# Ledger of designs, part 23: VH-VL binders against Mucin-5B (MUC5B)

Target 1, 171 residues: Mucin-5B (MUC5B), of Gallus gallus (Chicken) (q98ui9r863to1033)
Amino acid sequence: GTCTVYGNGHYMSFDGEKFDFLGDCDYILAQDFCPNNMDAGTFRIVIQNNACGKSLSICSLKITLIFESSEIRLLEGRIQEIATDPGAEKNYKVDLRGGYIVIETTQGMSFMWDQKTTVVVHVTPSFQGKVCGLCGDFDGRSRNDFTTRGQSVEMSIQEFGNSWKITSTCS
Short names: E, the ipSAE of ESMFold2; O, the ipSAE of OpenDDE; V2, 0.75 times the mean of E and O plus 0.25 times the DockQ between their complexes.

## First folded at step 12 (VH-VL; framework fv_fezakinumab)

Design y07 (from x01 with heavy chain H108Y; at its last look DockQ between E and O 0.75; V2 from the best seeds 0.75)
Fold by OpenDDE, look of step 12:
Structure y07 (fold): chain C 171 residues (1-171), chain A 119 residues (1-119), chain B 111 residues (1-111)
Amino acid sequence: as target 1 above (171 residues)
Amino acid sequence: QVQLVQSGAEVKKPGASVKVSCKASGYTFTDYYMHWVRQAPGQGLEWVGWINPSGGGTFYAQKFRGRVTMTRDTSISTAYMELSRLRSDDTAVYYCARSKYTWYRFDYWGRGTLVTVSS
Amino acid sequence: QAVLTQPPSVSGAPGQRVTISCTGSSSNIGAYYDVYWYQQLPGTAPKLLIYGNSYRPSGVPDRFSGSKSGTSASLAITGLQAEDEADYYCQSYDSSSYGWVFGGGTQLTVL
C-alpha cells in the first residue's frame, strides 16, 4: 500500500482514498502502533504542516519518524537521528536519492520525502490492517479510511483529521 | 501468564548497597526492556531507569546516575537493580516493569520490593 | 526533574463521571510520544490502564477513557464503581531528558 501527501493538504490513503485536509498542527500520518497491533508496532510518522492552507504557495513540513530505538527529525533537508537506545541495532536505513530523503525499515516500511511538500509512505502487504493514522488502515476498504483515533468512522474529513492530532498548536 | 517476581524486602543502613532482583517468566525475556520505578511511602511513582534486552545498554534518570547499576542475566531471565550509597530517602518500594521499547508502555509490573534504609 | 501535574485527589459517587487531569509540557505530553495511565489499588503494584493516549488494554472496562490535547491529558471514568477507588498516575516519555516522567498521582475516592 502506498500513501501519498502532496501539494497543499492533498492526501491519498493506503487504500487509494483521496481527501483534502488543511491543518497546521502535528498529525500522525501513519503508524503501526494501533489497537490491533499492540506490541508489534515498529514505526510512527508524524507530520507537521507549517503555513499550509494559507496564502503561501509553499508549505514547510516538519516530519518526525519514531522507530524501535530511534527518532528521526526531518526539517528543511536536515536529518537529525536521535538514538533512544544507543546500544540497540537500528531497524532502518537513510538514503538521499534524487533529492528525496528515503528511509526504509527492515519491517517493510518505506518513507520518501522530496524535502518540500511530497511525502510517500509505502508499506508491504504484511501491514494490511495493522496501520492507522491519516493514511488509513490499509485493509483494502477505502470506505473506512476515515477512521478516527477513537476507532469511529467519520464522514467529516475535518473531524477525522483532527482526531489524529499529536499536539494541538492550532485552534 | 507474564510474571515478574521480585526479591524480598530489604533493610539497609545508610551508606550500604542493595540489589533487588526481578525474575521474568511467560514471555521472551530478551525481547523487552526492563524498567525500574520506585515509590516512597505515601508518595508517587519515580522512574529510575531501564536496561535494554541484551543487557549491554542502560539509561538512568539523572538523579540516580553514579549510584544505580542495572544488569540482567538472560540465562535465568532475571533483571537486577543495585543502588549504592543508600540514604534514608531511598526508602521505597521498588518495582520492575517491562516495555517493548524505551518509550513504550509498562504493560507488566512486579509486585514491588520494599527497601528500608534506616540507621 | 520534570514532573506531570495531577490533582492530588478527586471524588465521586457511584455511577458518576469523574475526570483526572494531567498537565505536562511540550517535551513530554506535548511531544510525539503517548501518554499512559496506571491504576494502583491500595497495597498493590501499578497496573496499565490506558496506553497510546486513549487505548485500553484487555480487561480494562470501556468506562475508562483517556485523551490528550496539547500538553495535557485527561482520564475519564464513567459509571464510577467502588472498586475504582485507587491512585491513578499519568506517565509520559520526556524527549528532552530521554526518560520517563510521572504525574504526582491522584487519589480517587468513591463516596
Scores: ipSAE 0.751, ipTM 0.910, lowest interface PAE 0.8, mean pLDDT 93
Fold by ESMFold2, look of step 12:
Structure y07 (fold): chain C 171 residues (1-171), chain A 119 residues (1-119), chain B 111 residues (1-111)
Amino acid sequence: as target 1 above (171 residues)
Amino acid sequence: QVQLVQSGAEVKKPGASVKVSCKASGYTFTDYYMHWVRQAPGQGLEWVGWINPSGGGTFYAQKFRGRVTMTRDTSISTAYMELSRLRSDDTAVYYCARSKYTWYRFDYWGRGTLVTVSS
Amino acid sequence: QAVLTQPPSVSGAPGQRVTISCTGSSSNIGAYYDVYWYQQLPGTAPKLLIYGNSYRPSGVPDRFSGSKSGTSASLAITGLQAEDEADYYCQSYDSSSYGWVFGGGTQLTVL
């Protein structure tokens, strides 16, 4: 399944649901650290939109990826890799392809960012039912994609988006 | 099923060292980090540090750097914490606890080892 | 001098709702890592009660709930029972120290 973020807060979920959401905080785009997972997760992707000055338009993204033993920070075209255990084997690789930053985990998550406003997250079928966030739950049902962090299915896009806010300090 | 069995209580003099053990069973010992957390009598929890049993890498809270050493023996699935130059305010129950990642939940705890430091 | 601030005690009668606050900073609770809660019954080791800010491990009743907002987290207990009398600790990873911080603990008394 493939999740896309593009333009001015436009989303296509893992299950193909399109929606618009403009948040001014940090949000979980996708992760496999989801409720009552018997196994520990392997990735968390946090995203924040950066406005063009005081414009409502989005100029760039601030992205943080949390992996098993490292945290990756992406800002203004820069890659900062911070090891939480520098002696541990990395479960990911970072690559630069044709203006895209590409980060792939050994468990089958692929992250691609054009260094501006376009993000693509791909997960292999083994993640079906194991992911959550703004990209939805990848369960094959579009109506269930709006599961809040409290595991309620909600019809309000704003309530759905705000349920994935990871910090509230920006508000 | 998952079980962390700690060594028995210790009584030490100031200036001595103590080595507490934590034997793991019911899971693959090298797949999880082992943390040490202490609790002085009537006080809260204080994180000491972690060891990765797979490679033996460690990270200690700043307060304990230079006095604590964490080791492990993978052949007997046992983690150790040694605290040196003991002071009376090191009197505490010392717990081991495991996590999948250094920043992830502590899902199982040992029952604790009381270390008493008195003159 | 716990890095995370909890009230030292709270109390409630059976059936009441109580909440336990946990206040930190942008480097811990306000960051991108989860808040965890532990229950410690008298004379025992702590036990995981809440993970992922709001998720319950198997065997934890749904009358326990957690939340996180800003630099603060909260544990709520509804339908208070005598067996809930214990100490409760919040915990967060701290990105400035690359280590763990605990709250000072909250003693819950069931009246």
Scores: ipSAE 0.742, ipTM 0.869, lowest interface PAE 1.0, mean pLDDT 88
ESMFold2 (binder alone), look of step 12: mean pLDDT 93; pTM 0.933

Design y08 (from x01 with heavy chain G57K; at its last look DockQ between E and O 0.64; V2 from the best seeds 0.00; counts 0 for: pae E 2.1 > 2)
Fold by ESMFold2, look of step 12:
Formats: sequence, C-alpha cells, structure tokens
Structure y08 (fold): chain C 171 residues (1-171), chain A 119 residues (1-119), chain B 111 residues (1-111)
Amino acid sequence: as target 1 above (171 residues)
Amino acid sequence: QVQLVQSGAEVKKPGASVKVSCKASGYTFTDYYMHWVRQAPGQGLEWVGWINPSGGKTFYAQKFRGRVTMTRDTSISTAYMELSRLRSDDTAVYYCARSKYTWYRFDHWGRGTLVTVSS
Amino acid sequence: QAVLTQPPSVSGAPGQRVTISCTGSSSNIGAYYDVYWYQQLPGTAPKLLIYGNSYRPSGVPDRFSGSKSGTSASLAITGLQAEDEADYYCQSYDSSSYGWVFGGGTQLTVL
C-alpha cells in the first residue's frame, strides 16, 4: 500500500482515502508502533509542515524517522543520522533517486521525499493491519482509515488528524 | 514463557564488589538488550545501564561509570552486573529487565536481587 | 541526568478518579519517544501498565489511561479499587543522555 502527502496538506491513505488536513504541530504520518501490532515496531515517521515565510501556504517539511537503532532528521534537504546504538546493524539504507531522498528498510517500508512538500510512503502487504497514523491502518476498509490513536473510529477529519498530533512539540 | 531468573541476596561490606546474575529463558537471548535497574529500600527506580548480548557492547548511566561492569555469557544466556567500591547507599534491590531497542519499553523483569552494604 | 517529577503520594476513595502527573523536559517527555508507566505492587517487580504514551497491554483494565502533553505525562485511574494500591512510576528515554529516566514514584492509597 502507498500513502502520499502533497501540496497544501493533501493526503491519500494506504487504503486510497483522500482527505485534507492542516495542522500546526508535528504529527505521526505512519508507524508500526501500534497497539494492534503484537511485535515491536520497526519505523515511525513524524512530519511538520513549514510555511513559506509568513505565508499560511506549506513550503517545506521537517521529517523525523525513528528506526531500530537510529533517529534520522530531514530538514532543508539535509540528512542527520543520530545513532541510539552505534554498534547495532542498521535496518535501513539512504539513497538519492531523481531528486528524491529515498529511505528503505529491510522490513519493506519505503520512504520518498522530494525535499519540499511531497512524501510517498510505501509498505509491503506484510504491514496490513499493523500500521497507524495519518496514513491510516492499511486494512482495506475506508471506515477504519480514520482510526484515532486511542483506537476509536472518528467521523471528523480534524478529530482524526489531531489524534495523531505530537502535542509535546507545539509552541 | 519469558523468564529472567536472578541470583540470590548478597551482603557486603563497604569497599567490596558484588556480581549479580540474570539467566534468561524463553527467547533468543541475543535479540534483546538487557538493562539493570536498582531500587533502594523505600525509594524509586534508578537505571544503571544496558548491555547488548550480541557483541557485548555496554552503555552505563553517568553515575555508575567507573564502578559498574556489565558482561554476559551467551552459552548459558546469562547477563551479569558487577558493582565495585561499594558504599552503604548502594544497598538496593537490583533488577534485570529486557527491551527490544535501547529506547523501547521494558516488557519483562527479573524478581530482583537484594544487595545489602553494611559495616 | 534528567529528573522526572511525580507527586510522592495520591489518594482516593473507591469508585473515584485519581491522576498522577509526571513532569520532565524537552529531551525526554518532550521528544518523539514514548512515555511508559509501571505499577509496582508491594514486594514485586514493576509491571508495564501503559506504553506508547496511552496504550494498555492485554490484561490491563480500561480504567487505566495515559496521556502526554508538552513536557508532561499523566496517568489516570477511574473507578478506583482496593487492588490499585501500589507505587506508580513514569519512564522516558532521554535523548540528551542516551539513557533512561524514571519518575520518583507515586504511592497510591485507596481509602
């Protein structure tokens, strides 16, 4: 399944549900650290929209990826890797392809970023029912695409989006 | 299923050393970090450090660097913590606990080993 | 080196709601890593109560709930029962020291 973030807060979920959401904090885009996943997770992707100067339009993204033994920070086209255990084998590889920063894990997650506002996250079918976040739960049901962090299905896009807010990072 | 079995209580005098063991079973010993956490009588939990049993890499909380050594024996799935130059304020229950990643939850704990340091 | 601050004690009557606060800093609770809560019954090892800031392991009643905001986390217990008498600890990874910090613990008394 494929999740896309583009333009001014436009989303297409892993299950193909399209929605618009603008937030002023950091949000969990996708992760497999979810209560329905009995195994330990392997990735967490956090996004923050950055305005163009004083504009309300989105100009760029701040992205943080948390993996098994490293945190990767993406800002202004730069890649900062911070090891939580520098002796551990990495489960990911970073590459550049056609203007995209591409980060792929051995478990089958692919992350692609155009260094501006376009993000594509692909997960292999083995992740069905094991992911959560703004990208939805990848279970083939559009109703469950709006599952909140508390495991409830919400009918409001704003309630859904705000349930994935990381409020500790708000100003 | 998962079990962490710790060694018995120890009584030591100031200046001595103690070595506590934690034998793991029910999982692949080298797939999880082992942490040590202590709890003085009537007080809270204090993290001591971790060992990665795969390769033996360690990381210690600053307070214990220079006095603590963590080791393991993968042939018997056992982790060890040795604390040297003991003081009376090292009297505590010492727990082992495992985690999948250094920053991830402690999902199983040993029952603890009481170490008493007194003159 | 980060210190998480919890109240030393809290009490409530059966059926009531109590909350336990846990205050840290931007390098621990305020970062993108999770806050965990542990329950410690007298004479036992700690037991995982809340993970992922707000998720419950199987077997933990839904009257236990967690939340995180800013540099603080909170554990709430509704429908308080006598068996809830225990010590409660918050825990966070601290990105500045690459290690773990615990709160000082909160002793809950059911009146």
Scores: ipSAE 0.540, ipTM 0.800, lowest interface PAE 2.1, mean pLDDT 86
Fold by OpenDDE, look of step 12:
Structure y08 (fold): chain C 171 residues (1-171), chain A 119 residues (1-119), chain B 111 residues (1-111)
Amino acid sequence: as target 1 above (171 residues)
Amino acid sequence: QVQLVQSGAEVKKPGASVKVSCKASGYTFTDYYMHWVRQAPGQGLEWVGWINPSGGKTFYAQKFRGRVTMTRDTSISTAYMELSRLRSDDTAVYYCARSKYTWYRFDHWGRGTLVTVSS
Amino acid sequence: QAVLTQPPSVSGAPGQRVTISCTGSSSNIGAYYDVYWYQQLPGTAPKLLIYGNSYRPSGVPDRFSGSKSGTSASLAITGLQAEDEADYYCQSYDSSSYGWVFGGGTQLTVL
């Protein structure tokens, strides 16, 4: 499954559901730390969904990836890797390919960022039904891709998107 | 069934050291971090530190650095916490608790070990 | 002295709804890691009650719910029962020090 974020707030879920969502907060884009995956989680991707093209011609996305023993902070082309357990083996590798920052985990998640507005998250079939966030649950059914953090299916994109805010008070 | 069995209560003098054990069973010992949390009588919970699955790395709360040592013996699925230079305010129930990651939930706890430090 | 602030005590009658607040900062509750709640019955070890801000482990009744907002978290208990009388602790991972912090604990009394 491939989830894509592009342009000014355009999303395509793992199951191919397209939607537009624009906000100024931090959101869980995709993770496998979901209720039905408990201790089997391996990654969390947090994205700042900045509105592009308003007053500024460029977007400054902030992306944070949480892994088993590391945290990666991406901002303005800078890659900051922080070891939460420096003695543990990393479950990911970082590469620069064609202007993209590429992060690949040993568990089959691939993250790509053009360092601008395009983010691509790819997960192997082993993640089916085990992921959650703005990118959906990758269960093959697009109709339930707007599942909120509270595990309800919403028809309102705004409510769905807002449910995945890191901080609920952010608006 | 996951179980964390801790050693018995200890009574120590100030300046002494205490080593508490936590024997794990019911799961793969080397897949989880072991944390230690203490609770003084009538007080709240205080995180002491963690040791990683391999036992090769530890991280202690600043308050305990230089005075606490965490180890683990994989062959017997046992984690240890040693606290040295004991003082009266170290009197507490010490708990071991497992987590999958350093920043993840403490999903199972030992029953606690009371350590009493008194003259 | 606890980094996270909880009310020392709350009380309610059976069947009522009670809430326990947990106030932190941008480096812990406000960060990208989750808030956890633990229940400690008298004379027992803490038990995981809420993980991932709002999720319940198996065996935890749906009367218990958690939420996270800004730099604060809240535990709500509906349909209060006598067996809910316990101490409750919130917990958060501090992203600046990379250590765990607990709330001071809240003693819940069922009247």
Scores: ipSAE 0.596, ipTM 0.882, lowest interface PAE 1.1, mean pLDDT 93
ESMFold2 (binder alone), look of step 12: mean pLDDT 92; pTM 0.929

## First folded at step 13 (VH-VL; framework fv_fezakinumab)

Design z01 (from x01 with light chain A31S G52S S96E; at its last look DockQ between E and O 0.70; V2 from the best seeds 0.75)
Fold by OpenDDE, look of step 13:
Structure z01 (fold): chain C 171 residues (1-171), chain A 119 residues (1-119), chain B 111 residues (1-111)
Amino acid sequence: as target 1 above (171 residues)
Amino acid sequence: QVQLVQSGAEVKKPGASVKVSCKASGYTFTDYYMHWVRQAPGQGLEWVGWINPSGGGTFYAQKFRGRVTMTRDTSISTAYMELSRLRSDDTAVYYCARSKYTWYRFDHWGRGTLVTVSS
Amino acid sequence: QAVLTQPPSVSGAPGQRVTISCTGSSSNIGSYYDVYWYQQLPGTAPKLLIYSNSYRPSGVPDRFSGSKSGTSASLAITGLQAEDEADYYCQSYDSESYGWVFGGGTQLTVL
């Protein structure tokens, strides 16, 4: 499954559902720390939009990835890796390919960012039904891709998007 | 089933050391971190620190750095917490608890070990 | 040092709804890492009640629910039962400097 964020708030879920969401807060884009995942999670991707399409003409992203024993903070032109356990083996690798920051986990999650507005998250079939966030649950049904953090299906994109907000200091 | 069996109650004098054990069973011991949390009588929970699955890495709360040592023996699936230079305010029930990651849920707890420090 | 603040006590009658708040003193608390809740029955060890802000482990009734917004988290208990009388602790991780932080705990009394 492939989730894509592009342009000014355009999303395509793992199951191919397209939607537009404009937010200037921090949101869980995708993770496998989900109630339907019986196993421990392996990744969390947080995306922050800085007033894309609202008051500012220039859109910038801040992305934070949380892994088993490390955290990666991404800004334009900067990659910061922080070890939560320096002695633990990392479950990911970082690479720069054609202007993209590429992060791949051993469990089959692939993250790509053009360091602008395009983010691509790919997960292997082993993640089917085990992921959640703005990208959906990758269960093969786009009907339930707008499942909120509270595990309800919302018809309002705004409500769905806001349910995955991490910070409440923004609107 | 997952079990964490802790050693028995301890009574120590101020200035002494205590070593509490936590024997794990029902899961792969080397797949989880072991945390230690204490609770003074009638008080709340206080995180002491963790030791990683390999035993080669630890992280202690600042309050306990220099006095606490966490170890583990993989051969017997046992984790240890040693607290030195004991004082009266170290009197507490000490719990071991496992987590998959340093920042993730404490999903199983031991029953606790009472450590009493008194003159 | 970052702290999590809980009310020292709450009470409710059987069948009622009660809420326990957990507020972080720093933006680092409960931001990118989640809030966890533990139930501690009298004379027992804490038990995981809620993980990742709002998820229930197996065996935890759906009467228990968790939520988080910003640096504030909340535990809600509906259909309050006598057996729910216990101490409840919130927990959050601060990777910047503080490691794990527990709230002060809330004693729930069922009237």
Scores: ipSAE 0.809, ipTM 0.920, lowest interface PAE 0.6, mean pLDDT 93
Fold by ESMFold2, look of step 13:
Structure z01 (fold): chain C 171 residues (1-171), chain A 119 residues (1-119), chain B 111 residues (1-111)
Amino acid sequence: as target 1 above (171 residues)
Amino acid sequence: QVQLVQSGAEVKKPGASVKVSCKASGYTFTDYYMHWVRQAPGQGLEWVGWINPSGGGTFYAQKFRGRVTMTRDTSISTAYMELSRLRSDDTAVYYCARSKYTWYRFDHWGRGTLVTVSS
Amino acid sequence: QAVLTQPPSVSGAPGQRVTISCTGSSSNIGSYYDVYWYQQLPGTAPKLLIYSNSYRPSGVPDRFSGSKSGTSASLAITGLQAEDEADYYCQSYDSESYGWVFGGGTQLTVL
């Protein structure tokens, strides 16, 4: 499944549902650290939108990826890798391909970012039912894509988006 | 099925060292970090550090650096914590606990080893 | 000292709701890493009660719930039962020290 963030707050979920969401905090875009997952997760992707002044427009993204033994921070074309265990084998690789920053895990997650506002997250079919976040749950049903962190369905898009908020620096 | 079996209680004098063991079973020992956490009588939990059994790498809380050494023996699935230059305020129950990642939940705990430091 | 602040004690009658707060900072509870809660019954080792801010392991009743907002976390227990009498600890990964911090613990008394 493929999740895309594009333009001014536009999303296409892993199951193909399109929606618009404008938030001013940090949000879980996609992760496999989800409820009822017996296995430990392997990735967490957090996004923060940078607005153009006080407008509703998004100029760029700040992105943090948390992996098994490293945290990767992406901002303004910079890539900062911070090891939480420097002696551990990394489960990911970072590459530059055709103007995109590409980060791929050994477990089958691919992350691509144009260094502005376009993000593509691809997960292999083994992730079906094991992911959550703004990108939805990849369960083959578009109606279930809007499952909140409290696991409610059929909330408004704003309630859905805000349920994935990380409340460290909200305005 | 997962079990962490710790060594028996120890009584030590100030200035001595103690080595506590934690034998793991029911899982692949090298797939999980082993943490050590202590609890002084009537007090809360205090994290000491972790060891990665796969390569033997360690990381210690600042308070214990220079006095603690964590090791492991992968052939018997056992982690060890040695604390040196003991003083009376090191009297505590010392727990081992495992996590999948250094920043992830402690999902299984040993029953603890009481270490008493007295003159 | 514990970096995370919890009330030393809380009490409630059977059937009531209690909450236990856990206050930290931007480097721990306010980070992108999760908060965990542990229950310690008298004379026993801690056991995992809540992980990833709000998820329950198998076997933990749904009357236990967790949440996190800003630099604070909260554990709620509804339908209080005598068996809930225990010490409760919050735990957070500190992104500056790359180590763990626990709250000081909260002794829950069921009246």
Scores: ipSAE 0.733, ipTM 0.869, lowest interface PAE 1.0, mean pLDDT 88
ESMFold2 (binder alone), look of step 13: mean pLDDT 94; pTM 0.953

Design z02 (from x08 with light chain A31S G52S; at its last look DockQ between E and O 0.70; V2 from the best seeds 0.73)
Fold by OpenDDE, look of step 13:
Structure z02 (fold): chain C 171 residues (1-171), chain A 119 residues (1-119), chain B 111 residues (1-111)
Amino acid sequence: as target 1 above (171 residues)
Amino acid sequence: QVQLVQSGAEVKKPGASVKVSCKASGYTFTDYYMHWVRQAPGQGLEWVGWINPSGGGTFYAQKFRGRVTMTRDTSISTAYMELSRLRSDDTAVYYCARSKYTWYRFDHWGRGTLVTVSS
Amino acid sequence: QAVLTQPPSVSGAPGQRVTISCTGSSSNIGSYYDVYWYQQLPGTAPKLLIYSNSWRPSGVPDRFSGSKSGTSASLAITGLQAEDEADYYCQSYDSSSYGWVFGGGTQLTVL
């Protein structure tokens, strides 16, 4: 499954559902730390839109990836790796390919960012039904892709998007 | 089922050391971090630190650095916490608790070990 | 001494709704890491009640719910029962110190 974020607030879920969402907060884009995952998670991707507002201007992104024993902060081409446990083996690798920052986990998640507004998250079939966030649950059904953090299906994109906020101090 | 069995109550004099054990069963011991949390009588929970699955890495709360040592013996699925230079305010129930990651939920706890420090 | 702030006590009658607040900062509750809640019955060890801000482990009834907003979190208990009388603790991972912090705990009394 492939989730894509592009342009100014355009999303395509793992199951191919397209939607537009404009927010200037921090949101969980995709993770496998989910109630529907019986196993422990392996990644969390947080996306922050800067200075987007209601304007149609291009936004800058701040992206944070949380892994088993590390955190990666991405901003304007800067890559900052922070080890939660310096003695633990990392479950990911970082690479620069053709202007993209590429992060791949051993469990089959791949993250790509053009360092602008395009983010691509790919997960192997082993993640089917085990992920959640703005990208959906990758269960093959697009109808339930707008499942909130509270595990309800919302028709309102704003409500759905806002449910995946890290913090509600922004609007 | 997951079980964390801790050693019995301890009574120590100020300046002494205490070593509490936590024996794990019902899961793969080497897949989880072991945390230690203490609770003084009538008080709240206080995080002491963790030891990683391999036992090669530890991280302690600043308050306990220099006095606490966490270890584990994989062969018997047992984690240890040793606290030295004991003082009266170290009197507490000490709990072991497991987590999959350093920043993830404490999903199982031991029943606690009372450590009393008195003259 | 606790980094997270909880009310020391709350009370309610059976069947009522009660809420327990947990206030932190941008480095813990307001960070990218989640809030966890634990229930501690009298004379027992803490038990995981809520994880990842609002999710319940197996066996925890749906009358327990959690939420996170800004630098604060809240535990709500609906349909209060006598068995809910316990101490409740919020927990958050502090991204500045890379350690865990607990709330001071809240004693819930069922009237």
Scores: ipSAE 0.759, ipTM 0.906, lowest interface PAE 0.7, mean pLDDT 93
Fold by ESMFold2, look of step 13:
Structure z02 (fold): chain C 171 residues (1-171), chain A 119 residues (1-119), chain B 111 residues (1-111)
Amino acid sequence: as target 1 above (171 residues)
Amino acid sequence: QVQLVQSGAEVKKPGASVKVSCKASGYTFTDYYMHWVRQAPGQGLEWVGWINPSGGGTFYAQKFRGRVTMTRDTSISTAYMELSRLRSDDTAVYYCARSKYTWYRFDHWGRGTLVTVSS
Amino acid sequence: QAVLTQPPSVSGAPGQRVTISCTGSSSNIGSYYDVYWYQQLPGTAPKLLIYSNSWRPSGVPDRFSGSKSGTSASLAITGLQAEDEADYYCQSYDSSSYGWVFGGGTQLTVL
């Protein structure tokens, strides 16, 4: 399954559901640290839109990826890797391909960022039903992709998006 | 059937060292970090540090750096915490607890080892 | 001096609802990492009660719930029972020190 973030807050979920959400905080884009995953998770992707002054357009993204033994921070084309256990074997690889930052885990998550506003997250079929976040739950059904962190399907896209917000990181 | 079995109570004099053990069973010992957490009588929980049994890497809370050493023996699935230059305020129950990642939940705890430091 | 602030005690009658607050900072509860809660019955080791801010391990009754907002977290217990009398600790990874911080603990008394 493939989740895409593009343009000015446009999303396509792992199950192909399209929606628009424009928030100025940090949000969980996708993770497998979810209650319906009995195994320990392997990745968490946090995304923040960075506006173009007062234009209400999105100029860039701040992205944080949390892996088994490392945290990767992406801001303004800069890559900062911070080991939470520097002696542990990394479960990911970081690469730069034609202006894209590409990060792939051994468990089958592939992250691609054009260093501007376009993000693509791909997960292999083994992640079905094991992911959550703005990208939805990848359960083969578009209608229930909008599960909140409280695991309720919300009627409003605004409520869905805000349920994945990390409030203390609004800046 | 995860189980963490800790060594028995210890009584030590100030200035001595103590080494507490935590034997793991019911899972692959090297797949999980082992943390040590202490609790002085009538007081709260205080994190001491972790060891990665795969490779033996460690990280200690700043308060304990220079006094604590964590080791393990993978052949008997046992983690150890040694605290040196003991003071009376090191009197506490010392727990081992495991986590999948250093920043992840402590899903199983040992029953604790009382260490008493007195003259 | 605990990094995370909890009330030292709370009380409630059987059947009532109680909440336990846990206040931290942007480097811990307000970080991209989760809050965990532990129950410690008298004379026993702590036991995982809530993980990932709001989820329950298998075997934990659904009357226990957790939430996180900003730099604060909360544990709620509904349908209070005598067996709930225990100490409760919040815990957070601290992204500035790369270590763990606990709240000071809250002693719950069932009246």
Scores: ipSAE 0.723, ipTM 0.860, lowest interface PAE 1.1, mean pLDDT 88
ESMFold2 (binder alone), look of step 13: mean pLDDT 92; pTM 0.933

